# VHH binders against Oxidoreductase NAD-binding domain-containing protein 1 (Oxnad1), part 3

Target 1, 295 residues: Oxidoreductase NAD-binding domain-containing protein 1 (Oxnad1), of Mus musculus (Mouse) (q8ve38)
Amino acid sequence: AVCTQAASWGLKASTLRHLTLASIIKSRRKTDHLERTASVLRREVMAAAKVCEITHESPSVKSLRLLVADKDFSFKAGQWVDFFIPGVSVVGGFSICSSPQRLERDRIIELAVKYADHPPAVWVHNKCTLDSEVALRVGGEFFFDPQPTDAPRNLILIAGGVGINPLLSILRHSADLHRDHADKGRSYEIGTVKLFYSAKNTSELLFKKDILDLVHEFPEKISCSFHVTKQTAQISAELKPYVTDGRITEKEIRDHISAETLFYVCGPPPMTDFFSKHLESCHVPKEHICFEKWW

## First folded at step 4 (VHH)

Design b1 (from z42 with S104Y; framework vhh_7z1x_3)
Fold by ESMFold2-Fast, scan of step 4:
Structure b1 (fold): chain B 295 residues (1-295), chain A 125 residues (1-125)
Amino acid sequence: as target 1 above (295 residues)
Amino acid sequence: QVQLVETGGGLVQPGGSLRLSCTASGFTFSSYDMNWVRQAPGKGLEWLSGISYSGDSTSYADSVKGRFTISRDNAKNTLYLQMNSLQPDDTAVYFCAKEVYEIYPSGEYTYFDYWGQGTQVTVSS
C-alpha cells in the first residue's frame, strides 16, 4: 500500500502530473500507425519518392508533393500511404489528397500533414526539404474507383476537420472524370458530387480555394456546403454563399438519400458514428455507405 | 528545447481577478492549439480551456464558462487566461499545455505533449 499514497493529499504536483500524463498519452494514443492498421490491406509495391514541392495549407498543415518515378506505384482515390523515412524508426500514415490521374500524368502525389509531436509529422514539419527521399506503400479500403460498366452514382462526401484529406482525393478524382467526359469524350459518365465539410471556423477549413475552383469549373456536377460550429470572426464575402452556421444536420443528409447515391464519411469518430448510424436507420444499404471505422 | 513558463499566479480574495500568462519557446507557437489545465491538491487534472493555433476558436469547461477568457498573442509567443469572479474552489496549480492533434485513416488522436511547471493560484480570504 505505500504506492497508493502517490495519489494522496500532499504529493508534489509535478509527480502527480507525470503519472497523469502517462495515462493521458496511453489512453489517447495506444498504438502506432502500423500496429493500429496491421489488418488493413496494403498494395505490394514499395516505391521510392522524392519531395519536389513544399507548401503550407495553414500554419499547422504542411503540404508535400512527392515525385514517384516507379510506374508500378498506383492508388485509388481515398487511400493512404505508409510513409517510411530513412533514419526514423516510426512509420507514418498519411492520406493522399491528390487524384490518381495526377499520379498517372505527372508521377506526383500530394500529402497534407498536420503538425504533431509524432516522429513522422515532426520530420515533415522540421527536417523535410526539397529532394528529401522517402519510401511509400499504399493502403486503405476507403476509396472511390468507379468502373466503365458501373451505373452512374451520385456522391455525398461528409468531412470533419482533417478528414477532408481522403475526401479531397475523391472530389479531385470525380472532377478529373467529369473533365475527361466533357472535353475529351474518353471518360464514362458519373453522377454528381456534393461535399459537406465541417470545422470549428473558416480558418480551419482546409483547401477552400481548391474546392471552390472545382465547384466553379463544374457548377452542375460539383457542389459544396461548408459548416462552421464555433465561428467568432466575420465570414468573407467570397465564402459566405457556401458557409452554414452550425453542424451538418441529419435532414440535410436525408434529402440526398436515393438508390443511386454513395456516402463517404471521414472525420472524428463521433461524427463518423453519428452519420453511419443515421444512414443505416434510413435503410441505406451498407455497401452504399463508406466510412473509416477500424474498431 | 521546448519550454512553457506560466506566470501571474498568487493569492487573491474571493470575487477577485488574476491574469495568467504562459510564455512558449523552442517550437513554432503559432502552429499549435494551446490549453489551460489545473490540478487542485489531492485531485486529478481538470481541463479548463482551449484555443486554436490562429486564436479564432475557443472552448471552455462548464465550471469556468463565463468567468475565464483564454487568448493568445502569436507575435509574443504568449498564451493568456483572464480569470474573473474567482471562487475558493478555483484554488489549484494552473498549467499551460501544448496540444498535439494527429489524424490517420483509422482515426484521430488528441493529447498534450508538453506542459509548463505550473503556477499556484490560491483563492482565500
Scores: ipSAE 0.000, ipTM 0.169, lowest interface PAE 13.9, mean pLDDT 81

Design b10 (from z42 with I103Y; framework vhh_7z1x_3)
Fold by ESMFold2-Fast, scan of step 4:
Structure b10 (fold): chain B 295 residues (1-295), chain A 125 residues (1-125)
Amino acid sequence: as target 1 above (295 residues)
Amino acid sequence: QVQLVETGGGLVQPGGSLRLSCTASGFTFSSYDMNWVRQAPGKGLEWLSGISYSGDSTSYADSVKGRFTISRDNAKNTLYLQMNSLQPDDTAVYFCAKEVYEYSPSGEYTYFDYWGQGTQVTVSS
């Protein structure tokens, strides 16, 4: 059964990558965000937000910066928002990719939305303009919020595709805590962070510049490894030191297993199931394996 | 228990035709998009064709456009692949796969949750 299981895993990974390349037909049986996440805890505050900046992270991904004036609105790194659009009956769900400190300082959150034939994503890509108003409510139990009295933990972040969004929030929060330690003289410790980020090719790796800026700012604390599975073009000299051809391997992840390590996994369901199951089989405690399973 | 069973494979001469069938059970077949994928000996998977849950929309890989036709019969829980103008490099194990589209706050994911065991197609003179 080991050979059969290994073959089936390789099969699914290859098929998922090929589907992405082929731009195949997607299921028309899409579920509502509120229905899918009905059991997930929400914060009480529903805040008005205004679009103050619109940029592209890639040809298929738009980034929105939203001004949230309500001081009672807060979130933990890794959480998402219910996204209520006036005149649109379908409620969107989008992970926050900015840090909690960005909200505290500037009253801004950042969302990155991939184009989809789904009403909230269509609105973001085709209808949204500067000064557009929406309502937001925070949800999610996937987050990193260390307390000063906590033992320091090392983080391993495993991202696939747009699963980078909540993991970038966690990475940015970790950087903010390191900056606070250096600048404000905080005495509590936070461990190291290593990001493993897989995509089909380098053009589909989101936030490369932002990620590498953090690696260069904190080279002893933050590191990354980009993985490309179907790279056909030459990799740029700037990215080459950080890029590995092929999938994120079990061996690479296993090398980081320790009592002090927390694992955060966010990506396509086969990736999340694979790594969470592998870590559990290596006797990592369930409370040290962080992921959301919405399927 | 979900099952997908492929039939219709075999030996065929170059330029010939073959029709594959995939019979589904254990789920509501008419609610899911379905796909055909192949694997040549010692090589990776190649996606060939997809069909929407209703049968109204189809897509094809460039390597098979104009030669292969995907179809489905929701009343019979059966997926089909009509293969025409077969070439030696079409030799492979052919799989049907059930497609799942998942939306999460982190983004959209499309993947295959169940596969058939495959049927061998050999194109040889």
Scores: ipSAE 0.240, ipTM 0.565, lowest interface PAE 2.9, mean pLDDT 85

Design b13 (from z42 with S106T; framework vhh_7z1x_3)
Fold by ESMFold2-Fast, scan of step 4:
Structure b13 (fold): chain B 295 residues (1-295), chain A 125 residues (1-125)
Amino acid sequence: as target 1 above (295 residues)
Amino acid sequence: QVQLVETGGGLVQPGGSLRLSCTASGFTFSSYDMNWVRQAPGKGLEWLSGISYSGDSTSYADSVKGRFTISRDNAKNTLYLQMNSLQPDDTAVYFCAKEVYEISPTGEYTYFDYWGQGTQVTVSS
């Protein structure tokens, strides 16, 4: 009783716990993006970028559209950027959620940044304005880049929270390839794509309209299943056909296991570790399971 | 409503054993890493042990390694701490804590969003 009282008067419990736990775990879990990803390959190009649009995807997530004039700057769907901010010593790391074709056509990439008490995220939410300038460098080994001679593969994308960001890039790239194929079969033909996307409630599911627009454009190639783990508000009739209460289950994923299927997983450690172990226990080859780790 | 309730504390003699339990409700227990933390009289918080959501991975502070064993039963929504070879300096209030990882390319933010009220362990003759 007295310990609970002291915690409420001194520091916010979340702040005290965060500082204590971070101090204990930091030797095993690095918090700095550059240090955490030091062994991950980067492209050599350091490109200047200018903020050309700012929108809110949710109360806690801002989307930035960045103009990148340097034509040597390129990325593969699923990759992220080192985000260098003038005057900020901490380097951010943000997954690109737009497609490679959007960059080729418009010189634009899109980033979606959840608020966090971390200098790059604080800058995006509190300081960033239109025409703000940053520098970008592409990194990451988590990507989808099919070659013309490759046999078509089906994709299963498993997203949690902001882990949707690189998977949305992959989903958008897949849609681009299907559009190119419709233009006289000129593209890399790929199989089907199904997205499983989990959040606490429907308001935390990012890019719902963008995702459903792709499902409606390619109903035989793209499908999705939204999962909500703690929904308190009523689900709208329009969204209800796509929403399942509860977490993404092993059974749902197991039904998609085949020699032609690639799995991409991006989300919190409980989700990524759980599905990785489940897929490995089902004898899915490690090279058919792709996930992003920052822990 | 999220709740964590610790039980199993009490008075034990040096060299004795005690098993703590933490019963969880109001969230999907099997989806979260869980931890045991203690606070001795007049001291700060000390992390003791953690277990992954699946139960496959465990970690321990050097002060308790080899003496304490963390485990969980996801079917029962229960976290356990088996404490052996108890010493007078193990006297503390023991808390179970639900761990949250906010992971993004910008880094990892690890904190406890919910704690139990604690259970008192006293090691004395």
Scores: ipSAE 0.005, ipTM 0.205, lowest interface PAE 11.2, mean pLDDT 81

Design b14 (from z42 with S106E; framework vhh_7z1x_3)
Fold by ESMFold2-Fast, scan of step 4:
Structure b14 (fold): chain B 295 residues (1-295), chain A 125 residues (1-125)
Amino acid sequence: as target 1 above (295 residues)
Amino acid sequence: QVQLVETGGGLVQPGGSLRLSCTASGFTFSSYDMNWVRQAPGKGLEWLSGISYSGDSTSYADSVKGRFTISRDNAKNTLYLQMNSLQPDDTAVYFCAKEVYEISPEGEYTYFDYWGQGTQVTVSS
């Protein structure tokens, strides 16, 4: 199943009205996760989770691995969680970047949280320790969950910044399905997947090793193109074949348009609106375009 | 050093045309969305037009749509505003502005981190 949401083009013009000579304006919309996602479907299960591993993916991004013992807790690749912290009144919203199979096998989900002055992010970066306990509830309609009777589809994943998080879940799920297919009788065949991932520089590209490990494991099924918009340091020999200097272009994406292709776009609203609108203008069916904006 | 320099302003009669230019230096021009903003005497700032980093997408305020055209030349690090059918109420200081977009769990923020010094456009007989 794939989800599709309408693009918005009016936002940018409106954000500049009443601007002073001070160059900073805040989002006109409230940033509260629960308020912004009030209409989005949630699963019924509220599960306890314990922090079992903490790593830094970049100077500004911390990754948490959470043990979720409750076997009724489940998610589809691309979904997020409401993140309830004891003693913190504000509820966080974080995409799951691990695969559904990792949860089924190990009872672990992975979240990656960029630093911000928002209480849940502050807690993750400044107060969270091993064995910290939180509560989780799954939500979201941005997901990839193919069924055995579905015809194979090719995936194009377009990620910007922290928008990589749900798309990494989809990429990892696709890899899991390819492994299961090789072990005859456990899975059905799916098509190819290509990730386009844009960040300011290579140090802000998250999960580079994990992504390239999947590309190397399934070289004819999984591919990627990293895009950097302001690279000041030299690119390492390992990354250089996969890195393009400059933004992801409309022309690069157009080459992948076909009746069999599904597009998943997650990133800044200008990027997400641009690609979703372009795909619609190229007559890609609405049900073949899935996008999610981060706030 | 980041710098934006507007040129092309001046005195023009009603119904006339002007082309504004903004030359950028000190940053990778082709990586950022750019905007035109104006301030009329005794009034606040008014956003006029925006253009994507690639030049493929443009947007306009209703007050100038059909009369003004935004464009860019990434090879020359230059932003343009072609202004046609100018009216006395188009009299203002015109600024180019570099756009930055940030996402955090706290929210989405669009702001202009650098502005030009402005160029004066006066529409009068």
Scores: ipSAE 0.000, ipTM 0.150, lowest interface PAE 13.3, mean pLDDT 80

Design b15 (from z42 with Y109F; framework vhh_7z1x_3)
Fold by ESMFold2-Fast, scan of step 4:
Structure b15 (fold): chain B 295 residues (1-295), chain A 125 residues (1-125)
Amino acid sequence: as target 1 above (295 residues)
Amino acid sequence: QVQLVETGGGLVQPGGSLRLSCTASGFTFSSYDMNWVRQAPGKGLEWLSGISYSGDSTSYADSVKGRFTISRDNAKNTLYLQMNSLQPDDTAVYFCAKEVYEISPSGEFTYFDYWGQGTQVTVSS
């Protein structure tokens, strides 16, 4: 029938266009994690890990908790893992969003993976189940690991999108250190932490409850400001006190510049370039401006 | 190389309509999601609307939902914004923006890598 022929023809044309589009997109993107990060320092240990919990942080982001029994496996807050999947030739790269103390206590790390048309992300979203086994290797030179002899530093964390993942690790580590100090243990003091976190809309602001729980636990030490740039729906009443419509501005960041302040920036390349250049123009030392370059 | 050129702005009375166009060159237009953003005098950027690379999916800010319609013509490398029931507070410079997707160890990022120079819309009684 003419109707059936037209429908079949349209389907084939659409399929060809989508295949051509996918090929063009692939040729434009450097999506190979190992190639992008070839010059970045790795730890020696290659550890087996088992998926012990799977949750959805948002409609597009799946969180994995991985049990890492190997006691030689360790990381610093802000680091990521090479993610080796049996039967998948492409190696994933995912920032650890849990704290080093969570690994020490429970032998668990947390990863949050946004859906992407990329084999490791597709595996996490479509194939991964409880008890799935992977291999992990820690990498990255973007981290916060203060030593007892270090002078106390204030932290300004500037996160965009899934760039929250390593910054949440740093935030959680800072909270762990504040808890250790508040307990009558002889832990050293650290400064304040303020998180600026930008996403398209409130549903893409990951870990909102976890972040606010830390703000409420340490109101004099931890604070946050959420920013939404592409909001399509009304902001909930519970979030409104913490949410600003629009981008994170230079003025907001400039008010925090001091000799004792460290800046950690993780987000899209334009955000990282924008804030790192602005801070340099304000004569902040390069050692006090921490960001991850992967391009 | 990459260019986005907005046209169709101007002076219009409250309740009037305007159609903005954004002509793209220097890249494969049909491979990228596109967006409209505005900036009122002395204010920050406000995202208004987005459209997927295929045209199959659209989204709108609450401030313009039901009044503005985003569309695209991939054969003509052109993005459109149909603006109806214009109000004085719609007065702004209107920009089209190209959306890019990248993957890193921290995850994937979606951001605007290129913007047009903007077109002025003034709604005045």
Scores: ipSAE 0.039, ipTM 0.372, lowest interface PAE 5.1, mean pLDDT 83

Design b17 (from z42 with Y111T; framework vhh_7z1x_3)
Fold by ESMFold2-Fast, scan of step 4:
Structure b17 (fold): chain B 295 residues (1-295), chain A 125 residues (1-125)
Amino acid sequence: as target 1 above (295 residues)
Amino acid sequence: QVQLVETGGGLVQPGGSLRLSCTASGFTFSSYDMNWVRQAPGKGLEWLSGISYSGDSTSYADSVKGRFTISRDNAKNTLYLQMNSLQPDDTAVYFCAKEVYEISPSGEYTTFDYWGQGTQVTVSS
């Protein structure tokens, strides 16, 4: 399983150079999801889905569990959905953060939506209730879908902010494959997975408990390193062994370069561009560097 | 074509003041949030301040809060940074940057799509 996301580079060379060094700003201008992703492949199935659970992952991020009864609806770990809301003309785009096996077993997918002054996000945060119905269509070429005949690969996942969403799907899928292999011998062997996840502080790191539960279940196969750039509060004893102050370093990533390693990068454009260019400069094959660019 | 031009830099003594201006062209200035960023010699980029498209909301880095004031004049397509109580460690090239908000399937993020060429500020006796 080799994943490569081909994307048109929408930034001028001078602008891209400056963005690589820029800090993240939280203010914003709206961009339309369908317009940005018009050239990206979609699956043909458009499925009805019903909201069956609503939780808050943080004050600004709401998690939805959606029941998708249509058995023809399927996705690969790392893919996203077009999110069609009755009465809302603007279509949302949200990465699936649950695993493909969760869909197969329970007919449930999970989306995590950060609040924004944009109609789909406003609907999720202010209008959406239990039993609300939406329509979903799967898209995206950023995924991890190893086949039984594939050589085992190690995964390095590099997440920034809400870029954790598709990488959590990949992490959960990897855990499902390890669980199937360990408990039943039904799955083929896959390599190790290490997640590098950067945010300003520990309160902005999403899914910490879910991630650490997987690390504790498979300590020989799954590991993580949380990075915080502006931590002001004291870090809890439970998190402290996993947290590093400062940015994810090029040296830490270089230490994982090998012929067997696939890199998945998802985060703000400066981070995605920085790590993809760094890996390419280290002669990692482009087919071993997976990311999507929308700018 | 989009262009951002910074002016107002120069040599100033510690404790002094400077006002930087950034003139925008090639886009609808009143529709975008704007930012000031600096780069000190041998260091990376440091974000300093941001202002909403309407001018109603402003934000500042802790290093400049209380000393610097960001403002804008949408009729003149101009962004300003009033710098007071300047210190030697404020010595840097100062850039204005146009902000864009992007929604991707992985979530929401902000980035800078255009930068100016920068104006040098030197704080020295």
Scores: ipSAE 0.017, ipTM 0.277, lowest interface PAE 6.6, mean pLDDT 83

Design b18 (from z42 with T110V Y111E; framework vhh_7z1x_3)
Fold by ESMFold2-Fast, scan of step 4:
Parts: structure tokens; C-alpha cells; sequence
Structure b18 (fold): chain B 295 residues (1-295), chain A 125 residues (1-125)
């Protein structure tokens, strides 16, 4: 059963050795979204949404584009939705990975859902079709919403696994603001944005092409560093300049600490706790550290 | 440094009750799921019970379901196991275990990276 678990859920060989020596393998279900976020504020609007496009971002991640006709539905970059499925009693929680401007222009939001043996994720991967209808409610206090009169800030985004989803929303929003400044002459300015994004291998790095397109469009404002912890396949030539073997290090992050820098950390609790604690130990003010824990 | 310390073990008669405690330090206790595991004399490790980081979800092995109750106090960094209707075959060293959480875990699986030293429970008449 330990070999089956490694094959099914992408466990490392080293983890299997540790489990046989010091750990017990046992089936366990994930806690639901409502339990995790019971104390988090929600927006009042409950909006109907219709699936209008379905794509696969990786072998384990399916992306949905949802049409939200309700004009009162809005969100800030980095927020998530409660995802209500007709006939499914469990409520899903998914970060919006598209920008607020995409919703304003097209009435579309994008969600990316990693496969899990959890009813909302199972529905997205096995039952969901074009024209499927769901209900959405916006929540979350992890967001980037600069005002025109604010001093420009540099952003450091630290993503692990599916924690990329809200950070991609922030990255896309930042790109929208830079595009508006260039095209329309808006004085809505922000500083630079650098994304650090960690996954086991390049196949599990989501939205690589979208991220690199933004880096190439705004090379002096947007940059990225992909980190892979267990890469066995060869890395493509186009990705090699952006990929580093190993975990995101404290040293790399420390090099970006300044009075003008905001840190956004999103990923599993161990990663989020580690970087939040490290930044605090480097005397970064708590109001300059935004974090959210996603599994 | 991560440290888990179990207390509350002892000698008890069949049908009796004991409450075990585990005090945690060196990590953000409220961010991790916690588990109880035991090892009977001459046997391997047996998983007994798990509790979510918030305390809202619990799970139990069939051998203890209905008799044992897991709980936690995140303000005190303490995990508990209330053991009722104890049987001679519950005699074991009981360990508190912190659940491992890596960036990509998914599916139905439990693994642990830190353990306490254990507390002895003996059920004998």
C-alpha cells in the first residue's frame, strides 16, 4: 500500500523510506473549505455562474472559465470564492487566478482546481461540463489593491503548489496596471514584481507560458524564478533560464528586503509559516507581510 | 527545535479510563494536524486517531472508535486523548505524532515527521 500511495499521490522516494522507518501510512480525508475559512469575511453577493471553457493546465490541474453575468459581483486580486455545486453538499474553495479587469471587461473569472479525493474537486474533474451552473461568493483578506495616490511598492510573491493561483491573479493585475499606464497614461503606478514559484517538477508548475509572457512583455517590471525540488525529466530550453534546482532559499528572499517591498506568501502551511517567520526575524513589519495557507 | 511530550499514562484496571496529554513546542501547533499512535509489547506501530489543525474534524481506527476521543487546545499547544472502557489489549506505549505536510500532498494519506518519547499505559487486573 505504500508503493500505491507514492504512485497515486506523487510521494518522494525519500518520504517512503522515512514512512517505513518512522511513520504510519493511513487513509485520511482533507478538511473542507468552510472549516478552514470559518472566520474569514465574505462579500454579500451570491452570484450564479456558468462554465464557458475548460482546459487542462497540468495532468493534475483543470482550469475553468466562468461567466458571471451579475454586475454586482466583483473581487480584488488575490481573493477566492466559495464554490456551491447543485447536488453537492460540500462547498469548494478556489482562488480566482484571473484579474479583476478580466471580470469587468468580459464578465469572466478563472479558477484552477487540483485533483483531490474531495467532492468539489471530484466534481470539477469528473462531472463538470460546458454550461454547468454553480453559485459563487467572494471571500478572503489576501489581496493587492493599490490606490492611485499610494506610493509605489515592490512586490515579492512566494508561491508553492496551488498557492500560485491567487498570486497569478495579483501578477496579472499588476500587468494590467502597467499596461494601463503605458496605453492610457494613467498615473496608477506600482513598483516591480518578482515571483518565486516552487513545485516538484516543471510539469507541476502551473501557468508557465502565461507567466513568461508577462515577463517578456514587461522585462523591467516583472520577473520570475521557478524552483523545482524533484526534477527527473529534462527541462525545455525555453524554461532553463528561469528554473533553479532546489527550494526557494532564505538568502534569495532576504536580498529583496527594503522599506518599499511587500511580501505575498501563498502555499502549504509549512512553507507559509517558514517564510513569514523568516521575514519577521529580518524585522520586516507585519503589515508588509501578507500570507494565506492553501493545501 | 520541535518537541512533543506525552503525559498521563499509568496502570488502570479493565473498564477504566485515562486521559493522555501531549504538549507541543518549536512549531506553530495550530497549523498542523495531530495524531495518536501506539506500540504494544512485541508489536509494530498502530495509528489510533487524528485531529485537524482547527479541531473540527477527527478520525479513529476501528479498534478504538467509540471508546477514545481526541481533542486539542490550540491556545495551550496541547493535544489530548480521552480513553474509556480500556481493555487489556490497549496496553501499549502511546505516542503523540505531528503530521508531515509537503508542498504537493494530496489524497487519502497520513505520515508523521516528529514523535514524542511516549507514555506507558498498562491495563491489568
Amino acid sequence: as target 1 above (295 residues)
Amino acid sequence: QVQLVETGGGLVQPGGSLRLSCTASGFTFSSYDMNWVRQAPGKGLEWLSGISYSGDSTSYADSVKGRFTISRDNAKNTLYLQMNSLQPDDTAVYFCAKEVYEISPSGEYVEFDYWGQGTQVTVSS
Scores: ipSAE 0.000, ipTM 0.210, lowest interface PAE 10.9, mean pLDDT 81

Design b2 (from z42 with S104F; framework vhh_7z1x_3)
Fold by ESMFold2-Fast, scan of step 4:
Structure b2 (fold): chain B 295 residues (1-295), chain A 125 residues (1-125)
Amino acid sequence: as target 1 above (295 residues)
Amino acid sequence: QVQLVETGGGLVQPGGSLRLSCTASGFTFSSYDMNWVRQAPGKGLEWLSGISYSGDSTSYADSVKGRFTISRDNAKNTLYLQMNSLQPDDTAVYFCAKEVYEIFPSGEYTYFDYWGQGTQVTVSS
């Protein structure tokens, strides 16, 4: 009995030690947004912003719409903001998921923040209310900003998890440019856009309705493929035509390689490293591969 | 069926060098980040170094930074730790650990799901 009891406690101690190490390595890999992005270019403008709408994109993701009155505040599709919260010493980093035209017309940007035990995310989920005020500064070199004299290029967007956020901005910007072109002379022509978006199941795919609305509006220009790696629930009839069981494959991506194609990859480091490395091994020019890692 | 087997440990004099190897089987090695961890006699686990699945990103604990180098050969399913300027307090059992990065509705999680059995390193005169 005494020997059996001692052995049982020994096993518990070993298990707690393993859990403690896992926590330590997560902590050591976790860095502050400002520290991780210290060398990344920022715009000079520091703008005040007010929360004007709060919605849930999923149980774990809150979307904020922020009114930015400062007309000197602007961004390119795919960029993020430094997110300064009064009374919070830690600065958040969040990709803008709305389009530049939404800011130009309505003075609104949209952020989507996944819950994490990190002060800015905790503030968004637990303390943020309508009319809460924050300060924003635009940063990032991951963007799509085609010029009128540019030849049309096709876009392949590869998203994982919250990496969808900046890619949704790029997708929405592309849709805006297609609408302007449909007005016959209000915009220059751009190529097609295809989104590959991977998650464990359909419940973790963010912005499904917004993405499909764009696909249905521009079926000749915008397409998507949702990939689910461990789906257990029944997939709705609306989603079934767009969902593929299994990972985004190297073969599927290779089928889109051409001189006219730009690749945008955004997601967790294992995913972004994998696809960026694969594209480089297929001799895609480095200037045709844009990637950004989000933790 | 997942196995991680460490080799290359042994007795070495202070100031010496050792190269540890970890051979992986039963999973797609090139798809996972890998780590080295050690446990000294009577102490807890200490994380030493990590490497991304592609090999492009590495990280080190302050205690080994500049002395140890982590690397991998995805074609051989092998993880390496080159240990230079070894000190008596580097005496420990060294483990390789497979890192899993998973996305759940509640968030993104990183943890170790498989560990090797360890290889003993003794730094003594």
Scores: ipSAE 0.000, ipTM 0.201, lowest interface PAE 12.5, mean pLDDT 80

Design b24 (from z42 with Y53S S57Y; framework vhh_7z1x_3)
Fold by ESMFold2-Fast, scan of step 4:
Formats: C-alpha cells, sequence, structure tokens
Structure b24 (fold): chain B 295 residues (1-295), chain A 125 residues (1-125)
C-alpha cells in the first residue's frame, strides 16, 4: 500500500500538469509574497541591482544574473530575495540559485523565474531587459551555512520542479567548500552531498549541465539521482546513468538516514509534506529536516 | 475540521449514468476551486475535472470530456460530477479534492490539500 501510495504521488505530479489551464484561470490570488512571508526574518540591507545577463534555462524558466554593487549585501545558500520592481506594486519573491562565493567574487546573484500569471513573474518574462534596475532584500530561514567548528554533516537534497532553485544554491555552496578544502587547505571538512531531483521528464529538469559538472568535479563528494515520472522521449547517453524512471522512493531516502545527515526538501507542498512526515516517522530529529512552509 | 464526503457511487451498466456528490464542511467552500480525481484498480491517480470557486470556469481531462459534467452549489457546500455514457474502464474509486494555490520564493504551486475517502464506481454488466 505504501508503494502504491508513493507511485500515486509520482503520478500526482503529472496530474498537476493537467491543471496548467486552471492555474491560468486562477487570477484571484489573495496572498502575495510579502503577506505570506511577513513573519520571516529579513536582512537590513536594501540593495540596488542591475540585470547584466538574461538566459532561458527552459522554455518556461528565465534566468537573470544581477549585479549587486553594495558590498553590505550578502546571503546564505538557500535564501531568497524580496524583488522590488519600479512601477510594479506587487513585490516578487525569488530564491537565489547561485552561491554566496559567486556574490563575494563577482558581485553577481542568479535568479531563475518560471513563467506565472503573477505580476513580478510577468515582468521578468515580458518587460525585463539588460540594465533594468530593481531593489533586493534578502530573507529566508532555509539555508546551509556550516561553520569551521561544526561537525561534518552529509546533505540529502530533495528537489521537485522549481524547488531546485534554493537547493542548487546549497549544492553550489557545498562544491565551493569542497574546492576550498582541496585547494586552499581549509582546516575543516564537510560531508558528502546527494541531490534527488524529480520532474515529469528530462526536459523539465533544470540545470542538468551545471549539476553534472559538479558531480564530475567531485565524484566522491557530490552525487545526484534524477527521477522522471513520465518520460516519453529518448534519454541522452550523457544523462542516462543519472536518470531513474519513477518517483523518489521512501526506501532510497531511508538508506541515507544517519545521525550525521541533514535533509533539505524543496518542491510542491505535497512533496515537502510527504518526505518530512516520512523522515519524522523514521525518527530523524526535526532540526535535521529543513524545509519552508507557508501553508 | 475540514471534511469532504463523497456519495452517489455504485454499480451501473455500460452506457449508464451516475451523479456523484461531495459535501464539504470546515472551510469556506465558495473560496476554493474543487476537483474530481479517480483511481482505477492497480492504477495511479487520474485527474478528471476541475471547477473554479465561482463555478464560472471548468476544465476536463480528454478521457471524460463530453461525457462528464462538473458543477457546484455554493449555498449547499456541494460539488457534483454528472457521469454519462459510462464504460467499463470508468471503474474506479472517485475522490473529491480541495485545491489550494500557494506562492513561495521557489515558485507557484497548485495542489490538493484535502481529499474525501472516495466512492466506488463499478461499470459492469
Amino acid sequence: as target 1 above (295 residues)
Amino acid sequence: QVQLVETGGGLVQPGGSLRLSCTASGFTFSSYDMNWVRQAPGKGLEWLSGISSSGDYTSYADSVKGRFTISRDNAKNTLYLQMNSLQPDDTAVYFCAKEVYEISPSGEYTYFDYWGQGTQVTVSS
């Protein structure tokens, strides 16, 4: 029955795609980003930012690179920004998918925005151009920021759809720390990280090349498992070793449970509820299960 | 306490009709989109139909379009599914599902937060 329920969950993700038209019809949104996250801590800095690069990660997802000259602007891997657009009364909320070291080195953050019938997303997709200026404020309590005195932890990242965005930031930060340890002789070590990333098919898996580049750079420290619930097209030879047909199973996640393991879950609320409840039922401490909840 | 209770299932002959009802309590029914979903024996969930909170907009899966009609009565807190021209492959447990729309920094999500226990529909001669 558990296997049947889990398979039903995988099919539910595909079923939710049938609701794309219904989502377009839902123009009566009563809670915006600021209302939903009113209780969430923010950093003090309100920074000006300028769009310096625009790319498409997929037909429905646009990536922005933003130059943030203000040196007091900083974030932890997994955090998001309030996104203030001149002339747009609705404030956007977008997870940062780049690493903190990218900001320190280049003064760049990266946001990936899926098209949605919501004013900030519409602005990003239809009106945003190179040199467009916005204001940013960092928020969020979902992050990975290990300190040198901390015991090494293994990370399990569980992503669904656009929930990859903050988890990619965490993955990239982990890679930066492994690089620092190997090359710069850092006195502390972090554990391994494994990403489980679920989507309907391989074309809906975002950042595949970026993720695999990190796996290939640190094959003993970083690993990934892509899960596709309704794959119809042939999978490329390069991607095939990393793709599993079907949902992310409770058993696969359970195999990684230990006192040293932290779990980060980001995806649709049913996915977050499913894995957080499963991990709690396996007696994983609540402080080792990281996710954001607004429902 | 949120509750969704389905009624109207049963045994019907091929080509027959059934009307399912879902009575809602514990939330403001008129504020939420509602859906019908089914699960055939040994199969996964299949979304069938959705209706907006006002009843102004409806949508259907291709497998049931033209045969099934979704409707609602907000004064009675009740959702309906009129099923016509039933076929043996319509045999399934039918669930009423409450839809929520959430905006988060990782993106927009539409999902079902509450389901009824389901009502069995068997199409057989």
Scores: ipSAE 0.082, ipTM 0.499, lowest interface PAE 4.5, mean pLDDT 84

